# Designs tried in a protein design chat: VH-VL binders against q0aze0. Part 67

Target 1, 268 residues: q0aze0
Amino acid sequence: MKIILVNNRFKENTEKKAQEIAGQLSALNVEVIIDNGLDEPYAGTVDFIMVLGGDGTMLRAARRYGQRAIPVLGVNMGTVGFLSNIEINELAEYLPLILREEYSLEARMMLEVAVFQQQSLLTRVFCLNELLLRSNSPRMLSFALEISGQKLEPYRGDGLIVSTTTGSTAYSLSAGGPIADPQLDAFIVTPVASHIINKRPLVVSPEREISLHLLEEREAIIGIDGQIKMDFGAENRVLIKRAPHPLLMVNLKAKPFFTSIDRSLQRQ

## First folded at step 4 (VH-VL)

Design a36 (framework fv_bermekimab)
Fold by OpenDDE, second read of step 5:
Structure a36 (fold): chain C 268 residues (1-268), chain A 124 residues (1-124), chain B 107 residues (1-107)
Amino acid sequence: as target 1 above (268 residues)
Amino acid sequence: QVQLVESGGGVVQPGRSLRLSCTASGFTFSSYGVHWVRQAPGKGLEWVAAISYDGSNKYYAESVKGRFTISRDNSKNILFLQMDSLRLEDTAVYYCAKDRLYYGSGTFYGMDVWGQGTLVTFSS
Amino acid sequence: DIQMTQSPSSVSASVGDRVTITCRASQGISSWLAWYQQKPGKAPKLLIYAASTLQSGVPSRFSGSGSGSDFTLTISSLQPEDFATYYCQQANSFPLTFGGGTKVEHK
């Protein structure tokens, strides 16, 4: 068995723990790779991904490795979130199950985000939570939203979020989006401070495609999972669709999503 | 400055062909859809045709469908309108116009830049 | 095809007057409507797009409102340079279509 440990390079405690765990796993004849902020994702084959940290670390791991259909376990290290399954102090207890592959998997839909400049693809990213389009100035944006070729009324506001159901408890929620069952596949399109007060979020079929572009020459940015940022202008467009592969999240310990919403959200 | 300049208009006989050109400058021509709009003397505006930024999609008014062909050369910043089987009712000033929206394979908004127009008229 | 009915066909007004022009679509076009101004011997000029968004450089005395099938162009205080013909245009679907025009004339 080969396991990759993904930790947060900016948190020394996670690095130390990763090394410790690596040692333990090595003693059990498990090959271990540590991704402590590698420039590029590890290109070799792995059987299991263990994420040490919080939701942010999971999001990064998902972007790096989610398309490879590898089981991903979130191990929480003292943070509050929705994406960890077990606590670090529980790892020893569950390690035998991991090694024997006695766990269930939960498929979480990811976004495929393609950003273009005119006809040229600038970047393509798979992400677990959301894409954000927002103004880079105090002025509102005017932008066009199209869903499966249907041209919606022009949007005016600070921005727009396109989120997965997993991401529904992230920035989308703060912007007034609905909380979605993470076992459901859907897009959540949430306006950010629209000039239309009653502009409502949209729940969109994962079979549809979403496109965004600016209607005016304004300075904007694209944000992905709150970690990737890029400039977005009038000559850019973004195409969003369901990623071809879901993230396979390991479920070792049952976590009641709906009963833990209040506690988790209040602390974020 | 953003500018469109039409050319190719003139006097023609019914049934003949004419090719109009529109030269763009001052903006990234290849990023915008463009239109032909005509106006008969003393009449209102009539949309004629549109072409997407990359030329992949073309749209025509029913009155010109099958007779007119819109095309573009993005390398030269030129829009064309090939007009075949011309009729007396095609008499008009023909304007080329830039759509204000970037890109657009089927999405258009407003025409924010217009040429001065070129007159097409007929002789017996 | 979507027919655009513009009213009135002409209006006589004086400088300082409030002028209102209406445009009705034969079917719903959401907010995909543009307004143009045309002076004699000149090309049209875009005033408003997306029903209510003012084109850059256009005076604030111009405003557009409406959605669905009924739209309005308003000139809050008519200026000497505003005497012209105005056209609405739907951008909802092809074929694109214009209204019949409204000529704003001196009273």
Scores: ipSAE 0.025, ipTM 0.577, lowest interface PAE 7.0, mean pLDDT 91
Fold by ESMFold2-Fast, scan of step 4:
Structure a36 (fold): chain C 268 residues (1-268), chain A 124 residues (1-124), chain B 107 residues (1-107)
Amino acid sequence: as target 1 above (268 residues)
Amino acid sequence: QVQLVESGGGVVQPGRSLRLSCTASGFTFSSYGVHWVRQAPGKGLEWVAAISYDGSNKYYAESVKGRFTISRDNSKNILFLQMDSLRLEDTAVYYCAKDRLYYGSGTFYGMDVWGQGTLVTFSS
Amino acid sequence: DIQMTQSPSSVSASVGDRVTITCRASQGISSWLAWYQQKPGKAPKLLIYAASTLQSGVPSRFSGSGSGSDFTLTISSLQPEDFATYYCQQANSFPLTFGGGTKVEHK
């Protein structure tokens, strides 16, 4: 059995715990690869991925490994979040189930994001929550949104979010988007401070292709899961579609989505 | 550097067929939608047809629908317009033009590169 | 089909003049309008797309405005190379349609 252990190098306590857990797994004849985010993703075959940290670490793991159809378990290190399934102090209890492959999987859709400069592909990335297009200055953006070849009226405002259902509780929620059951597959398209009266969030079939480009030269960026940032100008275009594979999240114990989000909203 | 060159125009009799070609160079032809636009002598511009970057979507002006067929060969960087059942009102310089939008799935924004045109005229 | 009506059909102007050309769509086309410049015996050149977005390499004296059904192309200070015929074109729906053209000629 080979396991990738994903942790956050920039959180020293998490790094120390990752080393301890790697030692424990090695003692059980499990081969462990540690991914602290600094190097390229591990290119070999693996059986399981354990993510030690909060939601941010899970988003990075999903971006790096989510398309490989490998079970991914989120292990919370004490922060409140939505993407972990068990707490770190529960790991020893659940480890025998992991090693015997006695768990269920929950599929979470991902986005495939392709960014072009003119006709050249600059990058192709995958993400679990969302793509954010936003102004990087006080000036509002003017941009075109296309959905499956349909050209919508131009958007004017601070930006736009294209989110998965998993991402419905992240930036899209803050911008006025709906809360979506993460077991549903859909794109949620949420305007950010739109100047156009009655511009509403859209819930769009995951089979559709979404594209964005600027209609005026502006200082803008695109953000992927709040972790990757890229400059975005009038010469750029982004294509968004459903990723070929969903993230396969390990479910070892019941985690009720609706009561969890309800509690979170009461605290905001 | 970026160039479109039309060929295949000439003098034809009404009711006959003619095939126009447009050869692209200096850009990635397979990434762009392309158009045929015509202009009768001394008259304005008239859009004729368009094809998406991958050839999956084709669009025609009502006056040519059922008579003209647009196609492309991305491996050879060539755009075609097959013109059947030609009429006197088809007399024009025919331009091919590239849309500015790359990887457009059937939406077009503006024609940023044009060929020099090829003339189609009728003998009687 | 959406009819595009340009006015005037021709305008006489001198270098340094402000020239305004208008284009009216028979139906709403949002902002999906392009402007082209054509010189005698030459192919058209794209000036503006999406009603107000200047094409790369086009001088800043050219500007576009409008949305819905009424659009304007403005040349703030006419230069010798600007004497040409100008066309609007709607990109909102198929078939795509051009205006009749406006010839900008010497006084």
Scores: ipSAE 0.507, ipTM 0.788, lowest interface PAE 3.0, mean pLDDT 90

Design a37 (framework fv_bermekimab)
Fold by ESMFold2-Fast, scan of step 4:
Structure a37 (fold): chain C 268 residues (1-268), chain A 124 residues (1-124), chain B 107 residues (1-107)
Amino acid sequence: as target 1 above (268 residues)
Amino acid sequence: QVQLVESGGGVVQPGRSLRLSCTASGFTFSSYGVHWVRQAPGKGLEWVAAISYDGSNKYYAESVKGRFTISRDNSKNILFLQMDSLRLEDTAVYYCAKDRLYYGSGTFYGMDVWGQGTLVTFSS
Amino acid sequence: DIQMTQSPSSVSASVGDRVTITCRASQGISSWLAWYQQKPGKAPKLLIYAASRLQSGVPSRFSGSGSGSDFTLTISSLQPEDFATYYCQQANSFPLTFGGGTKVEHK
């Protein structure tokens, strides 16, 4: 058995805990690869991915490994999040079940994002939560949104979010998007501070292709999961579709989504 | 040099078929949607058909639906218009034109590069 | 089909004049309108896309405005090379349709 431990090296607690867990797994004859974010993703075959940290660490793991159809377990190290399944102090209890593959998997859709400059592909990236297009200046953006070949009325405002259902509780929520059941596959398209009164969030089939480009030269950026940032100008185009593989999230214990989100919103 | 060159026009008889070709050079043909636009002698422009960059989406004017077929060969940088059941009202110069948008999923924004045109006329 | 009506069908103008051409769609087309210039015996040339965006290499004396169903192409100071026929074209829905054209000719 080979397991990748994903952690954030810049947090001392998670780095130390990763090394402790790696030692425990090695004692059980498990081969361990530590991914602290500094090196390229591990290219070899692995059986399981354990993410030690918060939702941000899970988002990084999903971008690096989510398309490989490997079970991914989120282990919470502090702040209550939506992407972890167990707490770090519960790991010892659940470790035998992990090693015997006694768990269920929940599939979570991902986005495939392709960014072009003219006709040249600049980058192709996968993400779990969302793509954000936003202005990088005091000027509002004017941009075109296309959904499966249908051109919508031009958007004018600060930007737009294209989110998965998993991402419905992240940036899209802050911008006024709906809370979506993460068991549904759908795109959620949420305007950011639209200047046009009737621009509503849209819930769109995951089989659709979504594209964005600027209608006038402005300084803008696109953001991926709040972690990757790229300049975006009138010569750029982005194409978004459902990724070929969902992220396979490990369920070791029941985590009721709706009561969790309800409590989170009331505590604000 | 970015250019489109039409060929295949000529004199035909009503009810016959004709295939027009448009050869692209100087740009990545496979990245762009392309159009056929015609203009009858002394008349205005009439959009005829369009095809997406990958050939997956095809669109036609009502006057040619069922009679004309648009297709492309991206390996040879060539666009085709197969014209069946030709009528006298199909008399026109036929232009091919590139859309300005690359990788359009069946969307078109404006035709920024045009060929010189090829004339289709009738002997009757 | 969306019908595109241009007015006037012709306009007589002198070098230095401001020329205004209008285009009306039979139904709403958002901003999805392009303007073309065609000189005798030549293929059309794209001037404006998305109702108001100037195509690269087109002189700044050309401008487009409007949205929904009413659109205008303006030439702020007509030059000798601007005597031509101008066409609007909607790109909102299929089939794509052109206006009937406006000939800008010498007085």
Scores: ipSAE 0.470, ipTM 0.770, lowest interface PAE 3.4, mean pLDDT 90

Design a38 (framework fv_bermekimab)
Fold by ESMFold2-Fast, scan of step 4:
Structure a38 (fold): chain C 268 residues (1-268), chain A 124 residues (1-124), chain B 107 residues (1-107)
Amino acid sequence: as target 1 above (268 residues)
Amino acid sequence: QVQLVESGGGVVQPGRSLRLSCTASGFTFSSYGVHWVRQAPGKGLEWVAAISYDGSNKYYAESVKGRFTISRDNSKNILFLQMDSLRLEDTAVYYCAKDRLYYGSGTFYGMDVWGQGTLVTFSS
Amino acid sequence: DIQMTQSPSSVSASVGDRVTITCRASQGISSWLAWYQQKPGKAPKLLIYAASSLQSGVPSRFSGSGSGSDFTLTISSLQPEDFATYYCQQYNSFPLTFGGGTKVEHK
């Protein structure tokens, strides 16, 4: 068995804990690769991915490894989050189940984001939560949204979010989007500070292709999961579709989504 | 120097065929959809046909459907319009025009670059 | 097919005048309308797309407005080079259709 331990080297106690866990797994004849985010993703085959940290660390793991159809377990290190399944102090109790592959998997859709520029594909990235298009100046954007070739009325405002259902509780929620059951596959399209009164969030089939481009030259950026940022101009076009593979999240114990989100909203 | 140049127009007899060509330079031809638009002498503009950037989607005006065929060769930067069963009503200057949308596969957003046109007329 | 009706068919104007051209669609086309300028013997030139977005390099005296079915092209202060025929064009649905044109000519 080969396991990748994904951690954030700069978070308190995470490096020490990763080394401790790696030592325990090595003693059980499990090969361990540590990914602290500084190097390129491990290129070899692995059997399991263990993410030690909060939601941000899970988003990085999903970007790096989510398309490989490998089980990914989120282990919480003390911060509140939606993407972890067990707490770090529970790991010892669940480790035998992990090694015997006695767990269920929950599939979470991901976005494939393709950005085009002169001549060819500029970049292709995968993400778990969302793509954000936003103005990078005091001026409003004017942009076109197409859903499977259907041209919607022009958007005018600060931007737009295209989110997965997993991302419904991230930036889309802050921008007024709906809370979605993560067991559903759908795109959620949420306007950011639209100047058109009745531009509302849309819930769209994951089989559809979404495209965006600017109607006027403006300073704009696109953001991916809050971790990747790039300039977006009138010569650019972005295409968003469902990624070929979902992220396969390990379920070792029940984590009820609705009671969890209800408690989180009460604390806001 | 962004440019489109049409060729292949001329005098033809009714019922015959003619093939128009449009050669692109100064931009990445393979990244854009392109159109054929015609204008009869002293009349207004009439859209004829369009083709997506990769050639997979083709669209025609009803007046030419079944008689005209649009195609492209991205390796040579050339657009074609094969015109069969020509009628007197097809008399016009034929323009090729680049669509504004980068990598548009079936949608179009205005025609920002136009050729000089090539005349198709009939002898009698 | 969506019919595009332009008014007027011609207008006589002097340099410095404000010129207004209207375009009416037989069905709603949202903002998916372009305006073109054509001078005698020349190919059309794109002025405005998405009803109100000015094409790069086009003078700011040109502006477009409207949505749905009624659209307007305005030239705020006519210049000598603006005497031409102007066409609207919808790109909401196939087949793409042009208006009949409006000729802006010298008084």
Scores: ipSAE 0.006, ipTM 0.570, lowest interface PAE 8.6, mean pLDDT 88

Design a39 (framework fv_bermekimab)
Fold by ESMFold2-Fast, scan of step 4:
Structure a39 (fold): chain C 268 residues (1-268), chain A 124 residues (1-124), chain B 107 residues (1-107)
Amino acid sequence: as target 1 above (268 residues)
Amino acid sequence: QVQLVESGGGVVQPGRSLRLSCTASGFTFSSYGVHWVRQAPGKGLEWVAAISYDGSNKYYAESVKGRFTISRDNSKNILFLQMDSLRLEDTAVYYCAKDRLYYGSGTFYGMDVWGQGTLVTFSS
Amino acid sequence: DIQMTQSPSSVSASVGDRVTITCRASQGISSWLAWYQQKPGKAPKLLIYAASSLQSGVPSRFSGSGSGSDFTLTISSLQPEDFATYYCQQADSFPLTFGGGTKVEHK
């Protein structure tokens, strides 16, 4: 068995913990590859991915490996969040189940984001939570939204979020979007500080293609999972689709989504 | 083949402008931050400027701030250095170099791929 | 700016020798230090990043150590191809800065 350990080298001395866990796994005849984020994703075949950290580390792992149909386990190391399944102090208890492949998988949809300049593809990225289009200046944006060839009336405001159901509790929630069951596949389209009264979040089929472009020259950015940032101008266009493969999240321990989010919202 | 190739160097007169280019091949250029580093004849390495993988963040050495502008065209795999108000002290071989950090936006870790360099010098 | 001071400026060595090069930062840079090798007429080559992490493809005779302000590059057994100039570089804060270099020369 070959496992990738994903950690954040810059957070909480996770490098030492990753080395410790790698040593334990190696003693059990498991080949370990450590991904601390500094290199390109490991290109070889692997059987399992263990993410050591918080939600941010899981988002990075999903972008790097989510399209490969490899089981991914989130192991929380003290940062509370929604994407981990077990705590680090529980790992020893669950390790035998991991090695025997005695776990269930939850499929989580991902976005495929393609940014163009005219007909030229500039970049293509995958993400688990959302794409954010926002103004990078005091001026509001004027932009066009097209859903599967249907052009909506222009948007005016600070931006727009296109989210997965997993991302419904991230930026989309802060902008007034709905809380969605992460087991559902859907795009959630949430306006950010719209100047048009009654622009509402939309929940649309994951089979639809979403297109965005600016109608006026403005300073704007595209944000991916809150971790990647790209300049976006009137010459650019972005296409958003459901990614070809979902992220396969390992379930070793029941995680009650609805009671967790309900409690979190009461304490905001 | 992973490769960076600089061009645009030459002999210039003080006060003039020059634009350097660096063409990347064999790796995903748009996924990496890139640097300009110079070396005066017989002297050590001096970092000049860097640009994030997406072009959103740009950084400069104090000696070139306000005179040099770094930019990139990810669709053509080209890095640029626009050098204005050139001084004799800018005489050097200019290298472009790829940072090792994948999708580095505000941090840089080390330069793992380098071009051969292009010489910028001044007529006496 | 963070000043990087390398010592010695040059060292005379023979094949098989253990060579040690030191780099000192004017302020704390944690582990954010890289080491480069430059051979005559060539571009620099990355040897070590994050103070102690060996770059892929670099021989194991090269090692880095240190944290904070004091760092060391060690060549455990010098080979003929190792005669070159070595530079440290801090990656903690902008502007990025290099040390003055250490030339490893034949005795």
Scores: ipSAE 0.000, ipTM 0.420, lowest interface PAE 16.6, mean pLDDT 87

Design a4 (framework fv_bermekimab)
Fold by ESMFold2-Fast, scan of step 4:
Structure a4 (fold): chain C 268 residues (1-268), chain A 124 residues (1-124), chain B 107 residues (1-107)
Amino acid sequence: as target 1 above (268 residues)
Amino acid sequence: QVQLVESGGGVVQPGRSLRLSCTASGFTFSSYGVHWVRQAPGKGLEWVAAISYDGSNKYYAESVKGRFTISRDNSKNILFLQMDSLRLEDTAVYYCAKDRYYYGSGTFYGMDVWGQGTLVTFSS
Amino acid sequence: DIQMTQSPSSVSASVGDRVTITCRASQGISSWLAWYQQKPGKAPKLLIYAASSLQSGVPSRFSGSGSGSDFTLTISSLQPEDFATYYCQQANSFPLTFGGGTKVEHK
C-alpha cells in the first residue's frame, strides 16, 4: 500500500508531525511519500492520500491529485475548516479502517479552468472551490459572461465568482451567493459588487460551459481557490467546465453539513 | 501579417452558381468565427452569413437562405461561400471578415479583420 | 429581423467639429452593437464593439454610448482622416444586421 502524506513545509509543526505519522505508517508496512508542496506532484501509483492540515492544504491536494480518482482524507491539526473529516488525535483510532479500506467516499465536483491568451492555451488548472475574476485597481471591470453560447448582458463591477457547490461556503458566500448542499453538482455564479442593481447569483447546470472575457482593457486578475493568481487582460479568455473526475473524499466520521454551517455563521 | 484574401468573384449569368473562397494567414484560423458581408455598388453593408470556429453552427441572412452555403476547411485555412441560383440582386463586392471573438460557440462580437473584397457581377 | 436605422444619412462637417451619429434598433439588443468606418474603395474598419468598447489602435476621439435600442457614435474633434462612411451593426440576434450608413463629408 502506498500513501501520499500532504503537508505544509512552511509550518514547522506540520513537518514534524508528518514525519511522525510516516514512521507510524512504515511500522504498519505502508510505503509513505511525503508531499510538502514544494516539488512536482508524485507521479507514481498511489492507493490513498492523507492531507495533514487545514482547508488550504486540502485545496492544494485537490489541485495536485484530485483528478486521479484516489481516496483523499482530510486530517485536521487544530485549525477550523470544512474539508477535514477527522482530527489528528483521532488518527490512531481510524488507521485500521483506512488500511482495510473500510470507509465511504463522498464525490465532490471540481472545476476545470482553461485560460487562453488570444487563441493559445496559456494554462489549464483544476480547483475544488472557485475561480474569481476581480479588478486589480480602483477601476471597475466591464466583462462578458457566456453560458453555453448565450451572451448575458454585460457585467460592470469588481468581478465575478464561478464556484462549485463545495465552494459555496467560501468566497461565493462572502459575495452574497447561496449555501449549496455539496452533494449537488452545479456551478454557482456570484457577482462581486455589481453596478447593475438586479444582477443575482445564478445556479447553473454542471453540463454547461461558462466563459469570461474583458470588454475593456483593465488591470484584472484570475484567482483559483484563493491560492493561484494570474494576470487577466482583454486578450485573455477563460473557459470553465466540470472537471472529468470529482475529488473522492473519505468519510470515516459522520459530519453533518447543515448544522456545521449553521453554527459557523453564528460564530461571526 | 494578419490577412484575409478573397477570390472566386467574376461575371456570372443569372441562375448560375459561383463559389467564393477566403484564405486566412497570420492568425489561428481554426480559433475564430468568420463572416461573409456584401456591399452592392453605391449601397450599404449587408451581412450574408457566418460560421462558428469549428464549423458546427452556420447562420444566414433571410435573402440568401436556401441559396447560399457557408463552409470552412480549417486544415487549409479557407472559408467558402457556395452561391446557387444567383440573382441580379446578388451583385456586390463580397468581403470575408474575422470575428474578434475566439472559440465562440456561435457568439459574435464584431469584425476586426476584413479582406479587400471580391466583386460578383452579371453579364446580363 | 432587427432593423437598424441610422441618422443622419449624411452630415457636412469641418475639421475640429464634434460629430454625432445615432443608431436605433427596432427591438432591444442590450449592448451588442459595433461601429465601423469605411473609406471609399476600402474594406470597413472596426471602431467600437459592445456599444462602448474601443477597438485597439482606434483614436480616443471616437466613443460609443447607449444600450437597449438607442446608440450614439461620437467623434469629439473631427480630423482629416475621419471623412468616411460609418455603420452600426447589431450582434444580439441572427441574422446580424447593419444600419444604412452615415456619410461624413467636407463642408
Scores: ipSAE 0.448, ipTM 0.776, lowest interface PAE 3.6, mean pLDDT 90

